# VHH binders against Epimerase family protein SDR39U1 homolog, chloroplastic (GC1): the designs that were tried, part 28

Target 1, 310 residues: Epimerase family protein SDR39U1 homolog, chloroplastic (GC1), of Arabidopsis thaliana (Mouse-ear cress) (q9sju9)
Amino acid sequence: CSSQKESQMTVSVTGATGFIGRRLVQRLRADNHAIRVLTRSKSKAEQIFPAKDFPGIVIAEESEWKNCVQGSTAVVNLAGLPISTRWSPEIKKEIKGSRIRVTSKVVDLINNSPAEARPTVLVSATAVGYYGTSETGVFDENSPSGKDYLAEVCREWEGTALKANKDVRVALIRIGVVLGKDGGALAMMIPFFQMFAGGPLGSGQQWFSWIHVDDLVNLIYEALTNPSYKGVINGTAPNPVRLGEMCQQLGSVLSRPSWLPVPDFALKALLGEGATVVLEGQKVLPVRAKELGFEFKYKYVKDALRAIMQ
Below, E stands for the ipSAE of ESMFold2; O stands for the ipSAE of OpenDDE; V2 stands for 0.75 times the mean of E and O plus 0.25 times the DockQ between their complexes.

## First folded at step 16 (VHH)

Design s6 (framework vhh_7n9e_1; at its last look DockQ between E and O 0.39; V2 from the best seeds 0.00; counts 0 for: pae E 13.3 > 2, grease 24.7 > 24.2)
Fold by OpenDDE, look of step 16:
Structure s6 (fold): chain B 310 residues (1-310), chain A 119 residues (1-119)
Amino acid sequence: as target 1 above (310 residues)
Amino acid sequence: DVQLVESGGGLVQAGGSLRLSCAASGFTFSDYAMYWGRQAPGKGREWVSTINYGGGSTYYASSVKGRFTISRDNAKNTLYLQMNNLKPEDTALYYCARDWFLGEDFDYWGQGTQVTVSS
């Protein structure tokens, strides 16, 4: 299969310094694409993407985003305030506001670009929180939105992205729990597992709609290059598991068979209302990805964890 | 802008003690759980300790449990790590960060403070 030398893209990326963003940037670099990092802190981004290791990379602060977006082939929007904190009214406002603000800014920049210099693709991140929480429900891209706070955030977040010019292809990736090495959910979970000698987080009956970070990056990449990737696409592996099972598998991989359950009150003590993100989940299937012919490298959580812990 | 500035590191002999501080600014400190991490030369980042927003709950890595104590002063926007009975294996760059929990990227951390424990 003569790998059609994909024409070099110029890709502007928000949230590039994050766990997912870094890996995307690495993938883009590996494939010799031009990268423009849209950041709030140039100094921080420069530390993460030093010029010596990323020749040709452009790092732009907010005042410079216009120049980056204009002339880009595509924009990937991964920026967002972390949600794993105590959900005070102020923090909740910030969680929602930060995502909408950045997305709105990106969309405005796209829309205000001359037609000849306008990006043709916007890949914008969202979350499976869109669907709300359920112990028994199964969700796909056609499922209705939930009624909780995260669902509201996702609706507004997605709605903002969809304001992009009609000539711009918009892909919305509803991202599940991302698994990978030295970051993401596992980096946060592993310490808990090491501290507590047994049991799942919460009841263990919560659904855990996971995805390996490499699969997610590949999904984003396909969305950049494949015109068929349009609209909502769940970024989840094909075999979601219960949180208890996830914990069991993780314990097995870590050679720690017994860990104590983390009680609900402990999680609530750390995160307040944000504990719901852990204590409640949803079973999400990547139906659209499957229809598009996307191939997951990691279809099962056991395989993903083994690969990560190697 | 969110800022975290660590201090208190230095050279100490095995069995000695240090107290690290992390000054936080640019956000409502009392609304966030905070944690200490460390990175030894040639090793990845390691979680050390976490404290909830109010300071009522603390968590420790097994390697430091019983020796280290995390605390916070929300009125001063400061996070602390009391390190007792230090060991050479505790040698690392210690950093503080916000939002210790599942699924999110750590986007705010300090420059770190170097702790060196000599044998």
Scores: ipSAE 0.018, ipTM 0.377, lowest interface PAE 7.3, mean pLDDT 87
Fold by ESMFold2, look of step 16:
Structure s6 (fold): chain B 310 residues (1-310), chain A 119 residues (1-119)
Amino acid sequence: as target 1 above (310 residues)
Amino acid sequence: DVQLVESGGGLVQAGGSLRLSCAASGFTFSDYAMYWGRQAPGKGREWVSTINYGGGSTYYASSVKGRFTISRDNAKNTLYLQMNNLKPEDTALYYCARDWFLGEDFDYWGQGTQVTVSS
């Protein structure tokens, strides 16, 4: 088993236009890999990946996905509807349905590929919500699933990805809260702190298991290129914090106070049941990634925040 | 599919006003915080303003505070940016965006509407 980079890949990517996906595309291009963007909106993807700046990128709408998956070395599946929003009954159905529908289609396309053209690797996103929430529990890849709605979504999501042909190496990355400037939780939070209106959501005691987007992208990249990366891998930095600490560190980096807590009832009025994504959390440790020798660039949230705010 | 379509840009004299609109479709608009951003020629994208899901909380970049007002009409699925006392430095492509998300097949922005502030 080697950690060395393999030869050129052809990688089909769902969710490529999103926050994580854009960074992954840039990372793959840096090593001259071929990329096939699997999208629901070709025109929007072309705005994000204009041919002038991304020569050779293939952009495929859903009817064209079959032709891209066949002959790809690997598939990365990142697509899903945002979770941190107001959960109407319709949105809850779409949160689960979109992940299962897209993952099922990707798996079907892999499984129906002729063996000589079948991708050999599937890296599929899942979430730390698999474990449920707890202020006191500590979770790793051997921990059982939780009992709440998001845990159910994650179980079905992962179960769908695991239907990939047994000759396909599947890596399931349970992703924590991804930190970066141009998206993710910080894009929502930074303006509040810049205005001296920042502070923890709810009690601030909820666990915040985070990962810098560059570390997540590199973890995905290692999973694509290193055969030892298989099964479930937590995509979280090794030093989770309470949300209150994260907010204090963000305030420090921005030279702003972290003093205006947002009460639980206000968040529930704004987000409904979806408020649980921001009011509750789980302490998730990257035991498998550390066992595999993965080197996190950003082990502490302050260092990640400083890098983002440069 | 999620669509965000900006309109209301144009050429305006310094000190003038414009109102931008962003028509949203393909999602439950009232469940999302919304943003305005801008990109001047040769520069990166710059955050301008944010409004929460119900419209009760608004936030602004220091460069536009007191001059720009973000608002939304959840019944019309429309986001607005009222821009007053415009300066040549406000010249940019203005775009609206939906909130953050974990990996998706959407743009964070619409196609944008050009605002050009002369002299």
Scores: ipSAE 0.000, ipTM 0.168, lowest interface PAE 13.3, mean pLDDT 81
ESMFold2 (binder alone), look of step 16: mean pLDDT 84; pTM 0.849

## First folded at step 18 (VHH; framework vhh_6fv0_2)

Design t1 (from s3 with T50Y D104F; at its last look DockQ between E and O 0.01; V2 from the best seeds 0.00; counts 0 for: pae E 15.9 > 2, grease 26 > 24.2, SAP .703 > .668, placed apart)
Fold by ESMFold2, look of step 18:
Formats: sequence, structure tokens, C-alpha cells
Structure t1 (fold): chain B 310 residues (1-310), chain A 118 residues (1-118)
Amino acid sequence: as target 1 above (310 residues)
Amino acid sequence: QVQLQESGGGLVQPGGSLRLSCAASGFTFSDYHMYWVRQAPEKGLEWVSYISYSGGYTYYKDSVKGRFTVSRDNAKNTLYLQMNSLKPEDAAQYYCARDWFGEFFDSRGQGTQVTVSS
């Protein structure tokens, strides 16, 4: 209701120019929170968040991050480079290193802030890759980590975020496949379906634990504002599907067939070990979010897809 | 007020067949993925098969693949398991379970016993 009843936040955000981050910035601005964009490219961020459309937004390059983190109410850490590429040893090191490097910088800036200027909340991204993959297993926040490379990356990523000062509330959001029109998995898939070339990757039996971008942004927002949101929280919708069903539903919404499967061997030839990103999955349930009373707007993938395509 | 009622179990010889049914009420059946799970004596619950809420995708534990077929009739709020070529290792109490937030054990029926004469 009134602005006087709600605390205004000052939120520093890494990864703000990415798919999730742009939606988060818009959400925070809608509630008149102060936003500090922590970026590696000020000029690119200014193109994405022009001052005329985002009055009062602060955009800071890495040398300026210290002055933005000090005095922020909260920090949201979303930074990481894409992982669905050919995995050389050098690229694997960069996948892990970029996440660790940015997260470590953010944590150091929080910890070195004077107590009166230190953020009290860190919401840090992680991924459902933490659990490893399985066609048959069901994972929740109490499940152990997997043993594959992406699980290792997630363990180190989360461990770095947990080095935040003990008086900082840390929420780790293990994010599933984020659905929205302008990025993520759908941005990659939609053009193929529109050209009548859509179909499942590999067998289509892999689990697809997804979340609508608006639900993820609202989950992050709740984690910023509600002290009960602490520790690990799966950022996945409550009704995961197999990828084959996802592709069938997407084809239905687009009025296009889902008939051209991409064989495992072709993806392995193109992506090497990185093909596991698209050929394997995990069924991840949002048990903690449900216990916290979080309201998912999109519980079923067909409804999410219909909303995105309208 | 979720209600699941399994039926169709019984005594059968090895190689025989049974068809299990699960009548669902108290929720919108067509909104939920469903499982068949089983429990043999002195063992924990073991998943057997899965079917998506639309019925478009099914999955089976390797030991039953090719022998069992899960299906659903969303108009009749009923889940089925056709069990062919039954083996002594399939003897168990069989349950249907709703695959929803809060684990499938939060919403399952009383079960139906399948006995194979071994």
C-alpha cells in the first residue's frame, strides 16, 4: 500500500545486463528501489539502462564496485558466462573461474565494508547442476551434490558465496532452466520451431526443471525482503517435465511440429563434454520455496509458454 | 482432501498379468504427474513408473521396462498399470502417488497387493 510501510532497498546487482538481471532491475525499479549495476562494461550497461528510462540508476565498472557495495542494503549476484559451448580445458576453466572470480570479488567487498555500511543480504545465483543428472532421481534442497563437472562448479560457486560475513543473510538460489521470450532456452529454441525445424535434443527423456523468469525474479525479490529466505532454495517450478514433452508443448503453442530430433552423437561432436548441458537433466522440486509459502504464478509449462508467446 | 484408491491386485503365477487401477478424487487429476511405486517386504519404497500430467510421456524402472505399461484417462480421473510377464521379484504392495510439491509420499493411496506364486 503506502511507501512508508515498506523499506526502500539499495540493491547492487552483478549480471544485471543479462536475461535474468534485466527483468530483476525492472522489477526493483517498479517498487522504487535504488539500483546499482555492477558491470565490466559501463558503456554497454548504459545502452541497456539509459538514464532517460532508468532515472537514478547507478552504473559502476569493476574499479567502482567498492563504493556501490558499501551502503547497499543488499547484493544480488547473477554473473556467469554461458556454458553451452564446446568445452576445451580452457573453456572449462573459464566457466568455473568467471563464477568464482566475480562471486569472490563481491564477497570480499561485502566483508571489507564497515559494519554500518555493509549489505545485510546476499542473494547469489547457483544452478540445479549442483545435483548432477538423473533420469529417475528426484532432488530437493536436502539432496547431495552430484559428481560431474557442473556439480563441482556449483559446489565451489556456493562455497565462495558462503564466505560472506556471518551477519550477512545468504540465500543461494539453485536456478533451473529459465523460460522467457528474450533470452534463455526459449530464445534458442523458438526460431527452430518457427522454421518447422523444431524437435527434442537427444532422446527427449532428460528432465527439464524449468521456471518462468517472472517467478524467478519474484523469488529473488522475496529472498531480498523476507528474512525467512536463507540458505539453499531451488528456483524451479513445481511441475518439471521431460524435454520431449516440453518440445511438444512449445510446438503446440507456436502451431508448429516437434519432429526433428537432434541425435546425441551430433551434439557430442559439436560440443564435446559440454553436450551434457543439453542432453542430460535433473528433476528438481522447489520444496523450500513451497515451505516458505512462495506463490508460483506459472506451475505448468504450457501456461508459462502461452504467457510468454502472447 | 486428496483421495487415491488402488485396486486390481491379486495372486498370479509367474508370467501372468494383472492390471492395476487408481481412482483419484479431491484434486484436479489432469494437473498432476503420477507415479506407481511399490514396497516389497523389508524394503523401502521403490518407484516403478511415471506418467506426465498430459499422458504424453511415460518412464519405467529398467527392471519393468517392456513388461509394464502405465496409462491414464484424465476424463475418468483414473491411472492404470498394465503388468505383463510378472516375476516373483515384482511381488509387492503397489501404490499410486501424486508427483506434486511436498514429495509423492504426501499423497498416495492404501495400496493393492500383488503376489506372485514364485
Scores: ipSAE 0.000, ipTM 0.183, lowest interface PAE 15.9, mean pLDDT 82
Fold by OpenDDE, look of step 18:
Structure t1 (fold): chain B 310 residues (1-310), chain A 118 residues (1-118)
Amino acid sequence: as target 1 above (310 residues)
Amino acid sequence: QVQLQESGGGLVQPGGSLRLSCAASGFTFSDYHMYWVRQAPEKGLEWVSYISYSGGYTYYKDSVKGRFTVSRDNAKNTLYLQMNSLKPEDAAQYYCARDWFGEFFDSRGQGTQVTVSS
């Protein structure tokens, strides 16, 4: 890989303090890009990204976002990524609504920027929930949207991002279940495996469209730098598995048995509506990423899990 | 530990008013957007109102627009919901909730009961 010295970018990032966002910021820093953190809490962000460790980082609250977006090379919008929650679908609607509002605000800031200071790229996160849930269906970037609430939210979410100026390249990353250390889905699942015998969650037949956090960050990074990355791109690993298999692999990695299933009611008791993220799924393939030549470091869930647990 | 404590609920007649309060502790209240949500009997949780961390932005469910007003006092770590022109359909357990950019969501408090009956 000829280290073509990629020109320094100035990247504004919403959701920077999140599980994915932190890793993205670290990646951007490592590659000597200028980083502007768009946050609702400067104090919190400063704790996560102290100046001593992130020299030159700009942390801006909402009132300051204009100054950050204007002059940025690119914007990464990670605010509002799907998470486990105890909220009802109605609550999720509001939660997602706030994220859509953030997306709208970002888009407005982009659109209202002078042309000479306008970001040229918007990488906006969305979710595989766009496709709805199915035990048997296989989905790619051309698949139609589902009919459930999450699909609706994703449609609106994506639609909001697509309102960016025509001169701005928009990449929509439909993110699957993100696997990584000390966060994401594993942070939710591991306690169950510690408490129980690591058996399947639910029926075990639901699809689990996963992606390693490093691959996701790399995918986002490629979308920032590669003009070919536009439109919808699934952020999922090439080999989705059934949840039962996921649990089996996780159990193996944790050196725990994986035979005792966790009943649905237990999941709901612990995770509330967030349990649906585990209990319902869809098989999503990263067809576009493959077409673009994206190389996944973790193609198989076993390898991903091993890496995470090391 | 994050704590949210709702209060101010009660029994009112249709057309009446209530003012709910939510006392927040265990976190920097001024750093978080806040929600009011409610759950009626045999219904799921539904959002009612949103207010940004600074109070500069507020949003309402359509059914409560013009009747409800959300506000906050960051110095007092308190969230408010002024409810006017209450309707029977507004009867529910009301909760305040914290939002953090989808990273995590805290549990709501115990809630406060609003009953609207003639």
Scores: ipSAE 0.005, ipTM 0.239, lowest interface PAE 12.0, mean pLDDT 87
ESMFold2 (binder alone), look of step 18: mean pLDDT 83; pTM 0.846

Design t2 (from s3 with T50L D99S D104W; at its last look DockQ between E and O 0.01; V2 from the best seeds 0.00; counts 0 for: pae E 19.5 > 2, grease 26.5 > 24.2, SAP .69 > .668, placed apart)
Fold by ESMFold2, look of step 18:
Structure t2 (fold): chain B 310 residues (1-310), chain A 118 residues (1-118)
Amino acid sequence: as target 1 above (310 residues)
Amino acid sequence: QVQLQESGGGLVQPGGSLRLSCAASGFTFSDYHMYWVRQAPEKGLEWVSLISYSGGYTYYKDSVKGRFTVSRDNAKNTLYLQMNSLKPEDAAQYYCARSWFGEWFDSRGQGTQVTVSS
């Protein structure tokens, strides 16, 4: 193979077909980086990244992952981010087990690579659920983990990623609520507001620690390219809001009212124990990202919402 | 030995102002995030403000936003809290505290009393 320029990366990405991953792939292509999509479903990934629109992209099913990770400059692990769904005991085990299983396989493939072919950086997703929930607490990267189920999932998830070889720089990004048009909380909420049925979930007093998807992708990109980005980094915008305010601002941007609260019992009936994902929150501040000099494009939720909806 | 010494408390009327200081010694002050916390009589300890180790990021409890300003002078090993538009509910013993991994904070001083009356 011919020599490559030092600034060009080859990046293996799990979770590339998801909401965040699609944007990351586009961002990496914009700077001419080589991308290897690590997927469990090649046919689904080919629908999302058709060869005619994504020339040069490599799509690998699980049996092919070893050959993609070996020789990659970097790995981004996005698989296993929380989703809103009804929680049964079986689904709860899958929420945790799938994240641990995928992360463990990625780490094993990195560690089993010969040193000269081993990726030098792993950027691995985690979540602000690490901190537990609170209406009154303020969390940064030095704050202790919470005691609830999602905090347990995040602790085990992060611990699995940290088993990467000590010569691999690991950045753990604790991701807040990602805002964008094609997925996440907004994709679920926008139709309700357009039908004049929008409003806060539960009390609306829960903290909403959000990040615009472009800022998150740029944070991941900085973590890939800047050696100072290591350890735990909160992926949240600097100005969290209460969910009630977020809903009011979304309604304002859509020219729709925000006045029909969804009661706790309705969410519990729909989501079971998983209702805590939407009924509770945490105020999480991006202390490490700001210390590292990261520049947020969208610091205030109103500006983020306007950009997404325009 | 970690030493934190608060000063600048006193009696003030509602709407008045005070500036609290915290002198730090016995550790590398510029390596640590710092809290201001407070405790009113017969109430639990509550956080008031957090400032990053460099002073580049500041965070406030909602009830004090826009009224209180935290700052630090790493050359003087000193943490400050400017308290404006004081309310009766701000009356408390105020402590500066060193942030610590795995705990909310690990070390605090003896505190300084802020009393808001009249």
Scores: ipSAE 0.000, ipTM 0.132, lowest interface PAE 19.5, mean pLDDT 82
Fold by OpenDDE, look of step 18:
Structure t2 (fold): chain B 310 residues (1-310), chain A 118 residues (1-118)
Amino acid sequence: as target 1 above (310 residues)
Amino acid sequence: QVQLQESGGGLVQPGGSLRLSCAASGFTFSDYHMYWVRQAPEKGLEWVSLISYSGGYTYYKDSVKGRFTVSRDNAKNTLYLQMNSLKPEDAAQYYCARSWFGEWFDSRGQGTQVTVSS
C-alpha cells in the first residue's frame, strides 16, 4: 500500500470549533496538515485548540482572515448558526444571514487573493434542506430545490459559495443529519428519548437522511484532496431510514423502549416553526459520493449508533 | 457575538448545594432552549438539564432528577441551575449551551468548576 505521502496542505477552516469542524481539524492535524482556524473568537478557539496539542495551528479572528486564506491550499467553510432552535423571524434571519455572510466573506477573500496565493479548493457546507421535505420523494444531487425556508437558505448559501473564482474548485457538501458522539443530532434526540421513552418524534414516517460524523469528515477530506470532488455532493449515508426506525435503533442501542411517540404539539411547543426540522425530512441518497468511489465506514444507522454509544 | 458566562461553581461537601448562573449575551436569549452540560475529567461532554425557551419545559438527566433544578430569567438573559444534594459524581466543569441539535461546542461558555469532596 504505497501510502502516497499526500503533500502537506494548508487549510483554512471556518466553523472549526463546531461539532464537525473539531473533528476535521483533528483529522487534518493527524495527517500533519497546516491548519488555520477562522473564528470569531480567538480566545474560545484557543481553548478548543490549544497550541500544545495543535502545534503550528493558526487561529485568526475575522480581521485576520485575509492573512489566513491567502496562502492556503484550501478553504473549508463549515461556519453557520445552528438551525435547531425556535424559529422566530429574528432567528431565521440569523440562520440565513450567518451562513451567507461568512460564506461571502470567505469567497471574497479567496477571490481577492493573488493568483499565486489563492486557494485552489473551496469545500463549502450546505444542507439536505436544499431539497425540501417529502415523505415519498427520493433526492439526489440532481434533484430540484425545495420551496420551503431551508431550501431557500441552502440555495442562497450555495449560490454564494459558487461565486468563488473560476479557477477554484468548489465542492458543495449537502450535509444530512450528522450523528456522532457528544454532539450532533443525537444530543438533541437523547433528551427526547429520555422524556418520552424513546419513541419516534412526530409520526416517525419522516425520512432521516443521516451520516456519521467520521464519514462526513472523510468526505470533506476527500473533497480537499481529490480533484474529482467538484460540485454538489450529498453528505449522507447510503441507507437513509425513517425517523421511526432511527428511534427504534437508538432505543435498541440504549437499551430503552422506543415505542412512545413524541407528540407533534410538544415539538411545536418547543421549536415553533423550527419543529419542521424534526417533523419533516427527505430521503437523500449519496449518489455522487458513490460515483466517486467514496467508502462509507458506517453504511447502516445501527452500526453508526453502536459506534457512537460505545 | 454570542457570549455565555457561567458562574457559581465551587467546592462543596457531599450533600451540599450550589447554584450556577449563566449570563447570556449577543443573541436573543428568549428564543433559544438552553442546556446545562458538564464534563468530568476523562469523560465526554454530557447534558445535564434542558429548559425550553419559555421555561415551560424542563428536563433532567436521570442521575440528577430530584436534585437539580433548571430555571431561567429571560428578562435578565440568565440561566440557572440549582444543584442540591451534590454527589462526588457531579463534580465536573459545567457549561451552559444554547444549541439544540448538537452544536453546543460553539455556544457554551468557559464553564464553571464544581468540585464535590469531603
Scores: ipSAE 0.024, ipTM 0.435, lowest interface PAE 3.5, mean pLDDT 88
ESMFold2 (binder alone), look of step 18: mean pLDDT 83; pTM 0.845

Design t3 (from s3 with T50Y D99S E103D D104Y; at its last look DockQ between E and O 0.01; V2 from the best seeds 0.00; counts 0 for: pae E 15.7 > 2, grease 27.2 > 24.2, SAP .688 > .668, placed apart)
Fold by OpenDDE, look of step 18:
Structure t3 (fold): chain B 310 residues (1-310), chain A 118 residues (1-118)
Amino acid sequence: as target 1 above (310 residues)
Amino acid sequence: QVQLQESGGGLVQPGGSLRLSCAASGFTFSDYHMYWVRQAPEKGLEWVSYISYSGGYTYYKDSVKGRFTVSRDNAKNTLYLQMNSLKPEDAAQYYCARSWFGDYFDSRGQGTQVTVSS
């Protein structure tokens, strides 16, 4: 990355306190950008981003988001409810609603900003769930949307983001399973691997479209600064694997057996319809990122895992 | 052996407050995401709040947003739920639950009863 001292940006970030968001904020800080954290809890965010470590950081609750978005160079929208829960009608409503509401609010704030103070870029997160699930299909940014619940959520989520003013460049990052230290999918998996013997989770044949958190943050960063980053961009590593392989690699790195086998019926009993998140996946390729010349630091899951565990 | 022990439940009037605690032992508490879940009479188990392993991320059911606050002290192996502005519909047996993946709970406590009545 040519150290060309890019002009200082002012970036408003929703979901800043999350796993991805924290790393993004750290990256932005490291590059001396101005950061405005859009949060529901100022106190919590202040604990995560203390002023002493993040000089100049602005932390704003919802009532103050207007003042943050207005005058920002760009907005990164990462807020969202975790989907790896037991799905009930209420939870499904919240999964969808939380994403749509925040995105809508951000878009409204952007659109209502005076032209001279309007952000020029919106990087909005979405998910590979857009494509639905398939054991055999291969998906890229031109692939049609699925028909399941997550696909619906993603369609509406993306549709909401696309309502941004025509003068705002919108990048939609369809994020895969994010791998990183002290968070993401591995935070859920590692304790299990440490405690239990190996075996596939489900059939192990479901696709696992992963991305290292550093690559994802870099992808988001490029989307902030590179005008070519427009439209849908898959946030996935170039070499997706089967879940069984993922588990095997993780086991290897941890010097432990893979997943304790969990029968499908047990997962369904515990997670309801949400079991599909575990039992089903999709093979997604980052075709657009490649076309844009994005370089992945972690192209293979083994390398990613090694880096994370070291 | 994994142990979770809830406490702090009781009888309160509508609008009252309770603070639930969950003492964890028998495992590395800081490695696990934790949930508060509740079960009202004749209703199924429902999630109420989530907190990540580090406490860096929290999420709430819509019905409790703004009223409930989840926190944890990893040094004390304790999970907390501050419940303010309690409503009759909040009455339930409350459990802390350990999750290794999403809402898949491998362990939960015996629970603590919350009753809201005028």
Scores: ipSAE 0.000, ipTM 0.216, lowest interface PAE 13.6, mean pLDDT 88
Fold by ESMFold2, look of step 18:
Structure t3 (fold): chain B 310 residues (1-310), chain A 118 residues (1-118)
Amino acid sequence: as target 1 above (310 residues)
Amino acid sequence: QVQLQESGGGLVQPGGSLRLSCAASGFTFSDYHMYWVRQAPEKGLEWVSYISYSGGYTYYKDSVKGRFTVSRDNAKNTLYLQMNSLKPEDAAQYYCARSWFGDYFDSRGQGTQVTVSS
């Protein structure tokens, strides 16, 4: 239909092979948008997006990214090294470096595009780690950054994305804990609950600011298509919970107990300084998304878990 | 339409007790975390306590820990705040709120006044 052609986007996506990215690609294809996957491994991306199932998707390795970004209407930047691992000094450098390098490359490619071929929108991922951790604090998009390592990473990550040309609308999404069936926190937790060995990590009092993957993908989609979506937007559901409550509800949905907490010292032994990723949290509210009129499909973690586990 | 009606406030002496109630209607009460918040003259809104949708978890502002107890009866759509050992600093208008955005409260009642005499 002719109205559909006028609204069609061409979207370049870093991190498309990851948990969030795969869902975003599916969402964009459902509305007939063109997609260019920006990857460092073409063969891995082709396994995830086989041509027979994803006709018309362009898959580009880093040397080819320039020709994909030029002529795209929008760019989504989701790439980054996972942080739930043991932190050596070398791994900490890679956590920060991977985000800064990829984001800087994307911004340079946007800025060096001729105006006629330049993307008009950059949606770039960041994380709720920007705020630091707290059991008692409540954070929104106007809250100052924390002082810990992950807050430093997020500040530099966001600062790099903000170097995009002034004619490019930038939306920075500070993403919470993403919930879905095939990845993220739940993929790691579910097997332990199914073996009757589930329970909270540490005290369970840490805040768990979560978002269902479908809501996050829809938030990204709105940021691509709606000019009012600019600046910093928290990608978290409106009702954060404590981790203990999350685990209790997960156990209920799986018909399994939530009774075997993992002690703080065991996680510190396994993950070192990186244990803070799972032992600490922050209560982050989606104030900007509410102001923009964004409609969350899953406002409560119980409903999200039921939908995921059906 | 969401309705929250607070009651049970009044005048008490220091060290006294009050029990506040919040009657809820117009939504499925048992699906929502609930808060008590208060507003004193010349001060802004301050959260006081939190209770999860099932009642399984409760949390309190440090200044009220051990003195206040939040509870809920999901069958009666009612939230409670038992306030013991009241101090002059506890004097305020008390509101219950449905947990949407945490401290950005969707309060729909007029609140109930707690006054602690000297």
Scores: ipSAE 0.000, ipTM 0.165, lowest interface PAE 15.7, mean pLDDT 83
ESMFold2 (binder alone), look of step 18: mean pLDDT 82; pTM 0.839

